# Ledger of designs, part 17: VHH binders against Translation initiation factor eIF2B subunit alpha (eif-2Balpha)

Target 1, 305 residues: Translation initiation factor eIF2B subunit alpha (eif-2Balpha), of Caenorhabditis elegans (p34604)
Amino acid sequence: MVQESIISSFRGKLENDPSKSTSLATVETLLEVLDRSRATTVAEFQNELNQVVAALEKTDYSSTSIRSAADLFTRFTSLAPAALLDQEDFSQVLDLYRQRARSFIKNVRGSRAKISKCARLFFTHHMNILTHSYSKVVLETILDAHKSGYHLHVWVTESQPDASGKLVFEELKKNGVPTTLVLDSCVGYVMERIQAVLVGAEGVMETGGIINKIGTVNVCIIAKSRHVPVYVCAETIKFVREFPLNQADIPQEFKYRTSVIERNNLELEHPDVDYTAPEFLTLIITDVGAMKPEAVGEELIKMYI
Below, E stands for the ipSAE of ESMFold2; O stands for the ipSAE of OpenDDE; V2 stands for 0.75 times the mean of E and O plus 0.25 times the DockQ between their complexes.

## First folded at step 5 (VHH; framework vhh_7aqx_2)

Design R5 (from R1 with Y113F; at its last look DockQ between E and O 0.85; V2 from the best seeds 0.00; counts 0 for: unsure alone 60.5 < 65)
Fold by ESMFold2, look of step 5:
Structure R5 (fold): chain B 305 residues (1-305), chain A 126 residues (1-126)
Amino acid sequence: as target 1 above (305 residues)
Amino acid sequence: QVQLQESGGGLVQAGGSLRLSCTTSGFTFSDYAFSWFRQAPGEEREFVGAISWSGDSTDYADSVKGRFTISRDNAKNTFYLQMNSLKTEDTAVYYCAADTRFYSGEFLDSTEFDYWGQGTQVTVSS
């Protein structure tokens, strides 16, 4: 059904550009599907997209990033004037979708810069920041502040089991940012020195809570207990219409890679992500402004109206 | 009904000062961040400055930084724009706006704000 060349194109986008997010690669791949489409009805086109998205979710890239990006892409493409939908030539509908998709992708490409500039408004010029795991938007935010004359010391957790924090540490060191790599277990020890926690998100839930790399909830609980603000940097493409109450409410596809789900007994497996409730977060800093976690639901409604 | 009402506009000589007020009602003032915008005839609406929910964070357009100060008074449900060292280029209709989000100057699309005032004219004569 789905062409293997489309899945290969998706992987290629991520392999060829280390700075490209899974979210951006997803929407760029869906634009390729849209550009190639020979669909003659909305239903036919939606089925085509759904099949590609399902195939992309079977890769070992972030399922939450793929799902949220695909949902917003689909929402954007489904808005067409009723008069145009009644026309005998569906190609005009597809051309409108292509125009809108290109505008959408342009905005997604600019999101990290907007977040970085907004986040600086909450920084002081001499600041110890703790970050957990690897987030491209957090890395860009820190580097932007550094280039702008902020004197930061960044504490990076190693982020086991994959040690992805080492990538952040090396990139910050390369750019001359004072940085210390620490064990995940060291967070409680260092928190008294920290002025802010800065993390990314794999998904921002309608509750205002986040899904992020395993260990994030521990960092945020410790930060809360020490009255250290927690700032989440997240593109609105990461917003998801879910209402988790606890860790158990998170779909298994978010917690485990697809290959793990299909091959292993999940009772024995280490989850890849956790959920941090909004009570442990201070602000969510996005490409549409900074907001309190309790405001996320209203912003999601605006995006889907 | 939510209401935002600007006041304090008028005529002023270059180099002078004005203080604009925006009085609000119909919502919980502390849940909102506030912004000032301005629009000269035939020009696009321009961001002037913003203030966060607590007042601890502000942002200003480069053209007004150092001359204008935004502030808020939660007891009076009012926020202000103090304009000093006014120039003829500052002549515009000034609007106050409210949103639950705090915008940096990068978010210049004024159509996204929840609420707007009616505007007040500021005219700076040389």
Scores: ipSAE 0.508, ipTM 0.803, lowest interface PAE 1.8, mean pLDDT 86
Fold by OpenDDE, look of step 5:
Structure R5 (fold): chain B 305 residues (1-305), chain A 126 residues (1-126)
Amino acid sequence: as target 1 above (305 residues)
Amino acid sequence: QVQLQESGGGLVQAGGSLRLSCTTSGFTFSDYAFSWFRQAPGEEREFVGAISWSGDSTDYADSVKGRFTISRDNAKNTFYLQMNSLKTEDTAVYYCAADTRFYSGEFLDSTEFDYWGQGTQVTVSS
């Protein structure tokens, strides 16, 4: 019952706010758990969090985003002075965790704005950009640039099978941004008109590669072959301590929705995401600055030390 | 054994120009973005500007925009701060910094740079 309530809360956060990322919803949910926690030991509290995370991962939301967010949240909240941990009263530790958690969440909420500003440093005032699928941070980045006087033309892939790109197309059009909807199969055809590819990520791997909507790797390979820079907009909360070498190394839970894994034959299913190796990416633009893909590993170390 | 060393500081009259250099060693120069900071007496350290890995992107504080230019020479492991139209309020100790990340001024409060120089004094007289 407790688990169901938590899941309901998590889902509610996302359903009631379409602008909210899965990652943010995750950490907000974990904060709720923390606020209600009556744990008396670090181990007990960690176990409580782990149980919640496990429950969240059973939803059909991005497991990659949930995992990365949860891991960072846990890491961030688990930092306490030894002197405080040695005390019999664990309530003080929990209070510290709560304070830290709130600070962490505040930073997460501000991440898109930072990314948007950073991204503009790599834009020209008249730029043709191609984007793939629906990314909240990418959309915000483009809209902010437009508002700031950049004359962008955005080429948006349909992004089958759910045609998520159409949502981006409509939103851009609504906001007066010149935009063209592109068939996924026409990416190669239009790439000669593109000056930069801008994509989001469900996860940024330790390799510097990304997990993103199926078709991302195709777009990036084509871009690379034409010497078009590929910029990834991603919050640091999406950084994952995974080191995949190929598509097969990506966990199934990252590739498929939980409901599909449980009910369908995966051999008959197309993955929802693919892996784009770092060699096809130019920059990872994050809330802590832009970095080369090869620098992601170092950043992860900093986050977890 | 990473080292960043500033040079080129000194006394200059208002309206004058000065070029600072930051010479680096102990790391792969091309893997880093570089920044300049300054700190006036009694003031907090403030962002001056930054340059990306290839030098194709730069960012400047509003207070120095149009007057200051950052450049880099990868062959010399050195990056520069060209300061033109200097003002008395530009008087400060100037620091160079290195990081694998490229920052805008908004990241200063949330980011710890990998490496710092010792600073060089710039004094602009009226």
Scores: ipSAE 0.767, ipTM 0.896, lowest interface PAE 0.5, mean pLDDT 93
ESMFold2 (binder alone), look of step 5: mean pLDDT 75; pTM 0.764

## First folded at step 7 (VHH; framework vhh_7aqx_2)

Design R10 (from R6 with F34M; at its last look DockQ between E and O 0.88; V2 from the best seeds 0.72)
Fold by OpenDDE, look of step 7:
Structure R10 (fold): chain B 305 residues (1-305), chain A 126 residues (1-126)
Amino acid sequence: as target 1 above (305 residues)
Amino acid sequence: QVQLQESGGGLVQAGGSLRLSCTTSGFTFSDYAMSWFRQAPGEEREFVGAISWSGDSTDYADSVKGRFTISRDNAKNTFYLQMNSLKTEDTAVYYCAADTRFYPGEFLDSTEYDYWGQGTQVTVSS
């Protein structure tokens, strides 16, 4: 019962606010759990969180984003001074966790704006940008740049099978950004006109590679072959402690929706995401600054220390 | 041992120019974005400007935009701060800093950088 209510809350957050990321919804949900928690020990509380996370991962929302967000949240909620931990009353620890969680969430909410600001440092005023699929942070980045006086032309892939790129196309057009919708199969054709590729990420791996909408790796490889820089806009909350070496190493739960995993033969299904190795990426632009893919591992370590 | 050494500081008249250098050793220079900071007496350390790994991107504090230019020479493990049209308010100790991350100036925290120089005094007289 409790799990159902939590899942409902989680879904509600996303359904009621289309601008809200899965990651943010995750941590907000976890905060709710924390606010209601009556745990008396760290272990008990951690177990409570783990159960909730497990429940969230059973939804059809991005497991990658849920996991990364949850892991980071958990990390923040696991840090308490020894003096507090030695107290019989665990309520003070929970209060500390609540405070930290709120601070954390505040930072997460501000992450897109930071990314947008940072990204503009790599833009030219009249550049053609290619983006793939639908990324809230990428969309915001482009729109902010446009508002700041950049004369961008944005090329958006349709991003089959769900044609998520059309949503980006429509939103950009609505906001007066010159935009061209292109077939996924036309990426190679249009790349000669592109000065930068800008993509989001469902997850940033410890390798410095990213998990993103299926077709991302194709775009990036083509870009690389044409010496077009590939910029990834990703919140640090999307950093995942995974070290995939290839497409096959990507966890199944990252590749497929839960409903697909449960009901279908995966051999007959196309994955929703692919892995783009770090060698095909130029920069990871985050709320803590831009970094080379090779530096992601180090930053990830820092986040967990 | 990691070293960052500033040079080129000194006394200059308002309206004058000065070029600071930061020479580095002990780390792979090209793997780091470089930044200049300054600290005036009694004030907090403030961001001056930054340059990306290859030098393709720069960021400057509003107070120095149009007057200061940052460049780097990766072959020499050195980056520079060209200061033109200097003002008395530019008087400070200038520090070079290195980090694997490239930050926009508004998001910079002086405690987050991997490496720091010892600083060089710049005094602009009226």
Scores: ipSAE 0.794, ipTM 0.910, lowest interface PAE 0.5, mean pLDDT 92
Fold by ESMFold2, look of step 7:
Structure R10 (fold): chain B 305 residues (1-305), chain A 126 residues (1-126)
Amino acid sequence: as target 1 above (305 residues)
Amino acid sequence: QVQLQESGGGLVQAGGSLRLSCTTSGFTFSDYAMSWFRQAPGEEREFVGAISWSGDSTDYADSVKGRFTISRDNAKNTFYLQMNSLKTEDTAVYYCAADTRFYPGEFLDSTEYDYWGQGTQVTVSS
């Protein structure tokens, strides 16, 4: 019943604010758990978090986003000197965790603005951009550049089966950005006009490759064949410790919603995401700066030291 | 043994020009973005400007835009700061820094760069 309240709070955060990421909603929900916690040991608190995370992963929201956000929340909040952990009054440890969690969430909330400003430094003032699917950070990046005087023409794929690219198209048109909506199969046709591909990520792998909406790998392969740079806009909360070599190496929970996994024969199901290897990417643009895909592993090590 | 060494500092009259160099060794220079910082006595280090791995992208602090130009020569492993229209408030120790990430100054304070030079003094007299 308490987990039901937490799950309802999580859904509410996402339903009440369409611009809020699953990652941010996850860490805000975990802060609620931390605020209410009466744990007396690190192990007890970690078990409490693990139960909530497991419940969140059973929703149809992105398992990649929930897992990466929860792992980083846990890592960032659990760093304490051994001397402090030896104290009989564990409430001081929880207070430290709460302070760290609030700082962490503040940084996550500011990530899109940082990414947008960093990404602009790679744009030219007259530019055709291709984007695939709906990424909140990519949308913010494009709108920020437009507001800053860049003259963009944005080509947006429909992104079937959910047609999420239409949402991007509508929002860009509303803000006066010249935009053209195209079929997913049109990417090869239009790439000759494109100066940069700009995509988001559901997850950035330690290899420097990305998990993103199905069709992303096609876009990136075509871009590479035409020598068009591919810029990935992704918050560091999306970084995951996975080392995939190919599509088969991607965990099934990243490729399918939980409801599909629990009910269906995956041999018959269409995956929700694909993997794009780092050789097809040019830069990962993050809230801690732009990096070559090869540098992602080192940045992840810093986050987990 | 990574080494970053600034040079070209000195005394200059207000309105004058000065060119700083940062010579590097011990790493693959083209794998690194480069930045200039400065620190006046009693103040925190201040971002001056950054340049991407190839030199194609730059960012400058508002206080120096239009007066300072950064550049790099990857063949010579050298990073430059051309300082024009110098003002007395430009007086500081100037440091070069290197990181594999390209850091717009708005995002990152000076403490997160992988490598730092020892600094060169620039003094602008009225």
Scores: ipSAE 0.553, ipTM 0.824, lowest interface PAE 1.7, mean pLDDT 87
ESMFold2 (binder alone), look of step 7: mean pLDDT 81; pTM 0.823

Design R11 (from R6 with T100R; at its last look DockQ between E and O 0.84; V2 from the best seeds 0.72)
Fold by OpenDDE, look of step 7:
Structure R11 (fold): chain B 305 residues (1-305), chain A 126 residues (1-126)
Amino acid sequence: as target 1 above (305 residues)
Amino acid sequence: QVQLQESGGGLVQAGGSLRLSCTTSGFTFSDYAFSWFRQAPGEEREFVGAISWSGDSTDYADSVKGRFTISRDNAKNTFYLQMNSLKTEDTAVYYCAADRRFYPGEFLDSTEYDYWGQGTQVTVSS
């Protein structure tokens, strides 16, 4: 019953606010759990969180984003001075966790704005940008740049099978940003007009590679072959401690929705995401600054220290 | 051992120019983005500017924008701060910093760089 309520809350957060990321919804949900927690030990509390996370991962929302967000949240909330842990009253520890959680969430909420600002440092005023699929942070980045006086032309892939790119196209058009919708198969054709590729990520791997909407790797490989820089806009909350070497190494739960995994033969299914190796990426632009893909591993370590 | 060493500081008249250098050692120069900071007496350390790995991207504080320029020479493991049209308010100890991340100015108040120089005094007289 408690799990159902939590899942409902999680879903509600996303349904009621289309601008809210899965990651943010995750940590907000975990904060709710923390606020209600009556745990008396670290272990008990951790177990409580783990159960909730497991429940969230059973939803059809991005498992990658849920996992990365949950891991970081747990890490940040698990840090308490020994002096507090030695006390019989665990309530003080929980209070500390709550404070830390709130601070963490505040930072997460501000992450897109930081990314947007940082990204502009790599833009030119009359830049043609190609983006793939629908990314909230990428959309915000482009819109902010536009508002700041950049004269961007944005090329958006339709991003089959769900045509998520059309949403970006419509939003950009609505906001007065010159934009062109292109077929996924047209990426090679239009790349000669592109000065930068800008994509989001469902997850940033320890390798410095990213998991993103199926077709991302194609776009990035083509860009690389034409010496077009590929910029990834990603919140640090999307950093995940995974080290895939190839497409096959991507966890199934990252590739397929839970409902698909449970009901279908995966051999007959197309993955929802692909892996883009770090060699095809130029920069990862995050809320803590821009970094080269090879630096991601180090930053990830720092986040967990 | 990682070292960052500032040089080129000194006394200069208002309206004058000065070029600071930061020479680095102990790490792969091209893997790092660099920044300049300054601290005036009684004030907090403030961001001056930053340069990306290739030098193709820079960021400057509003107070120095248009007057200061950061560049880097990867062959010499050195990056620079060219200061033009200096003002008395530019008087400070200037520090060079290195990080694998490239930070915009707004991010630097909450984030520490991996490595810092010892600083060099710049005094601008009226």
Scores: ipSAE 0.850, ipTM 0.932, lowest interface PAE 0.4, mean pLDDT 93
Fold by ESMFold2, look of step 7:
Structure R11 (fold): chain B 305 residues (1-305), chain A 126 residues (1-126)
Amino acid sequence: as target 1 above (305 residues)
Amino acid sequence: QVQLQESGGGLVQAGGSLRLSCTTSGFTFSDYAFSWFRQAPGEEREFVGAISWSGDSTDYADSVKGRFTISRDNAKNTFYLQMNSLKTEDTAVYYCAADRRFYPGEFLDSTEYDYWGQGTQVTVSS
């Protein structure tokens, strides 16, 4: 089946390259669909994409990352001038889409390097950093600063229940970065030693708040109370048009994996993420620059208009 | 109406110094990061330096590091470019720009800045 081979290709991209984000794997998979497409109308092509995206969302990878990446792929790729749409041969429209898709993917591949270099502008040469959970862009940012001669000590929360912070701790140790693994409950204890908190995001909300691994809001509240800046490293493909007011307002797809949603009474399940309101954040550092949380809505509108 | 107005340009001898000012109005000054760009005749506009909202972070083009200093004065809604040890290749029209974002100059797309000044000429004589 076409969808089964595409899903297998998507899983392979993520399983064979631990550094690849779900967002990047999504857009690379959509390019494969586009390259193979025999669609003869825009509507046929869009339906083809929608079916693939729906199938990818069922893979138990972050459905919000998949949806956000797919939406941006479509916006940046699938605009065609009316003259081309009138052409006798729709293949010219598909070729334009393919050209734009390759350019878009090239930009997405470069996003983590841009974020790393931007984040470095806010670092000092001797710095205690606290990070929570596992973010590939945060890890790259820390490693970039270390290689550039910054003397960092990185405090990594264990990040229960999946203990994903242990992966960050091991990778930092492997690269010679001074690092200490701490319990999630230890954040208040260590915060007085911390010069900056550095976290990723699963989603950056239009209000400038973030959705990230459970425990993030606790870290950020404690940091705020101690006047420690909180820097969020997030690719713009993580920006979403959502306006949560509180934890209950977070869409269930963020809180739980698809398999959990489909088979469980969610009142009894541990959520995977929490929401951190913008007042607890200092900067959102992205591939298009650093911004204060209150500027996110304006920048998000530019992406959709 | 947002306005950025450069001043302080002119003719200066090589090795000399000059201070450019950019006075702003029509927005909340503290919400913006600011940058200086320059453009010589027949060349593309190039990044000179940028300063964050608080002034605590700056970035400079390699060609001006150590010679130029960008600063801001929130009480006067003005930011500055102090240019020391000027060289003939510093001759250009200098533009101030404002954006709610702050980012490294090597990743800038000049079309992404919110607001621009009209430019001031700096001429460095050999």
Scores: ipSAE 0.516, ipTM 0.813, lowest interface PAE 1.8, mean pLDDT 86
ESMFold2 (binder alone), look of step 7: mean pLDDT 78; pTM 0.795

Design R6 (from R1 with S104P; at its last look DockQ between E and O 0.74; V2 from the best seeds 0.00; counts 0 for: pae E 2.2 > 2)
Fold by OpenDDE, look of step 7:
Structure R6 (fold): chain B 305 residues (1-305), chain A 126 residues (1-126)
Amino acid sequence: as target 1 above (305 residues)
Amino acid sequence: QVQLQESGGGLVQAGGSLRLSCTTSGFTFSDYAFSWFRQAPGEEREFVGAISWSGDSTDYADSVKGRFTISRDNAKNTFYLQMNSLKTEDTAVYYCAADTRFYPGEFLDSTEYDYWGQGTQVTVSS
C-alpha cells in the first residue's frame, strides 16, 4: 500500500509537471520517503530506500535516470559522522539526511540553468545546431541562448518511433527560434550545414559514453565523420556507474521499458536507446562545467568519494 | 608533484598593462582547462576568466571583459593572463587554477578546483 502510494506520487510529479525530469522526480520521491521514515538504523533506512527504488524501476520511466538519481541521492544522504551513528537515537541521523537531501535536490533543480550557461561558451552567434529527440536540458539550453541574442538555426530530427523531435520542433518554433524538422534518414544529408550537434542523455556512463534515444549513435558517428563537434548536455545526476563497451553491454532495463521486458518478446522489439561511445563525443556539458568524455570517469569517482 | 606557479605580478599604473604567467608541472597540461582568480584584501576570491583545453573557448568576468585575455601555450606548459587598461580596482592577489573541467569556477567553490597556484600580487596605482 505504501509502495503504491509512492509510485503514484512519483508518477504524479512527472505528469503534473512536464518540465520535470525523471531524475528530479526520483529524488523528490526519495525525499518524501526520507521525510516519512521511522527507521532506527542505517541498514533499515537503506533497505527502505532500496525498496522504493526497486518499485520506481518497475515503472516505464527511464530506468537509467531513476537508477543514477537514486544512487547519487543515496550516496549524498548516507554520509553521517560516526558520533551521530553511535547514538541510540537515529532521529538525528535522519534529520541530517533530510538536510542533505534538500540541499542535493536544490542543486539538481539548478542544474539545467548552469548547463545552459556553460553550453553557450561553445556556441557561435549564427550557429546551425542539430539535435536529436527531446531533451529538456537541450531545449532549455537552446531557448536560453536564443533569448540571450544568439541567432541559432536548429535542425531537429523527428526521432522515430515516437517522433519526440516534433515536440522540440514545435516548442522552438513557438518561441521564435528558426528551426527545421528533418527525417532521421536525412541526418547525413544535412550535416554539411551543421556546426554542432547538441544532444541530451538519459545516462552518462563511466566510460564517458552516453545512453540516449535510439538514433543518437548514428547522428554522432555522422557528425564525427564530418568533424562536427558533438556536445552532450547532461546533469551530473545522470552519471551512472556502468561501463558498457558496446550496444550489447547496455543493461536490458536501460534499453527497454519495463512493460516491454515483461512481455518477454525482446527479440521482436527495438531498443528505445542506444549507446554512443566516447570517441564520438566532443564534450559533456554539465552543471559542474564542461568535460571531455574521458574525464567523466574521474568525475564520477569524485562524486562517490 | 603538481605545481602551479604564478609570475609577472607587480606594481603598475592605472591604464597600464601586465602579463601574468602560470607555469605548471606534474600533470598533462593538455588534459586541463585553466582559470584565473583574484582576491582583493577583505574580499572573497573571485573568478577572472577561464580557457578551455585547446584554447578555443574562453570566458571572462564582466568586470574584466574586453580588457583581459587568457591564452595558453601547451608546448611550454604555461598559460597567461594579459591584463590591459588596468584599474585600481584590479589590485589583488591573482591565482591560477587547473581542472579537468572547463569553467567549473562558475559552479563550484574555489576549493573544488584540482590545483591552485600560490598567487602573485598585482597592484595598480592611481
Scores: ipSAE 0.786, ipTM 0.907, lowest interface PAE 0.5, mean pLDDT 93
Fold by ESMFold2, look of step 7:
Structure R6 (fold): chain B 305 residues (1-305), chain A 126 residues (1-126)
Amino acid sequence: as target 1 above (305 residues)
Amino acid sequence: QVQLQESGGGLVQAGGSLRLSCTTSGFTFSDYAFSWFRQAPGEEREFVGAISWSGDSTDYADSVKGRFTISRDNAKNTFYLQMNSLKTEDTAVYYCAADTRFYPGEFLDSTEYDYWGQGTQVTVSS
């Protein structure tokens, strides 16, 4: 019953604010759990969080985003001085966790603006950009550059099967950004006109590779073959402690919706995401700065140490 | 055994120019982005400018934009801050910093940089 109200709150956050990411909704939901918690020990609190996270992962929202956000939320909130843990009144520990969680969420909310400002430093004032699928941070980055006087022409793939790229195309046109909508199969044809590929990520792996909408690996391979840089815009909340070598190494829960996995009919299902290895990426542009894909592992370690 | 050392500071008249150098050792220079910061007495450390791994991307604080230029020379493992049209408010200790990340403008926590130099005093007289 409590899980049902928490799931409803989570869905409400995403439905009431179309611009809100699954990652942000996850950590805001976990803050609600923390605010209402009456746990008296660290172990009791951790169990509360684990149960809520398991419930959120049962939804059909991105398991990659939920897992990453939850792991980082837990890491940033659960560190307490040994002296404070000796307190008879665990409420002081919970208050520290709440303070840390609010600070963490404030940083997450500011991430897109930081990424947008960083990404512009790699743009030229007259630039053809190719983007695949719908990334809220990529959209904000393009719009920010446009408002700042950059003369962009944006090539947007349709991003089948859900055609999510059409949403990006429509929003860019509404804001006066020159844009062309193309088939996913057209990427090779247009790449010779492109100065940079700009994509988001559902997850940034410890290897420096990314999980993103199916078709992303194709775009990045073609870009590599034409020596076109690939910039990934991703919040650090999307960093994931995984070391995949290939598509098969990606956990099934990251590749398919939970409802699809529960039916065990994966041989008949079109995958929703793919993995792009770090050798096909140029930069990961984040809220803590731009980095080469090879540096992601060290930054992820710092976040957990 | 990473070391960053600033040089080129000193006393200069307002309107004059000065070039700071930051010599580096103990890491692969091309793997790092670099920044300059400054700190005046009684003030917090302030971002001045940053340069990316290749040197193709730079960013500057509004207070110095158009007057200061950051550059790098991979052959000499050195990066520079050319300071033109100096003002008395530019008086500060200038620090070089290195990180494998390139972050534009100011950031909330200057301790995010991996390595720092010891600083060099720049004094601009009226």
Scores: ipSAE 0.493, ipTM 0.791, lowest interface PAE 2.2, mean pLDDT 87
ESMFold2 (binder alone), look of step 7: mean pLDDT 78; pTM 0.789

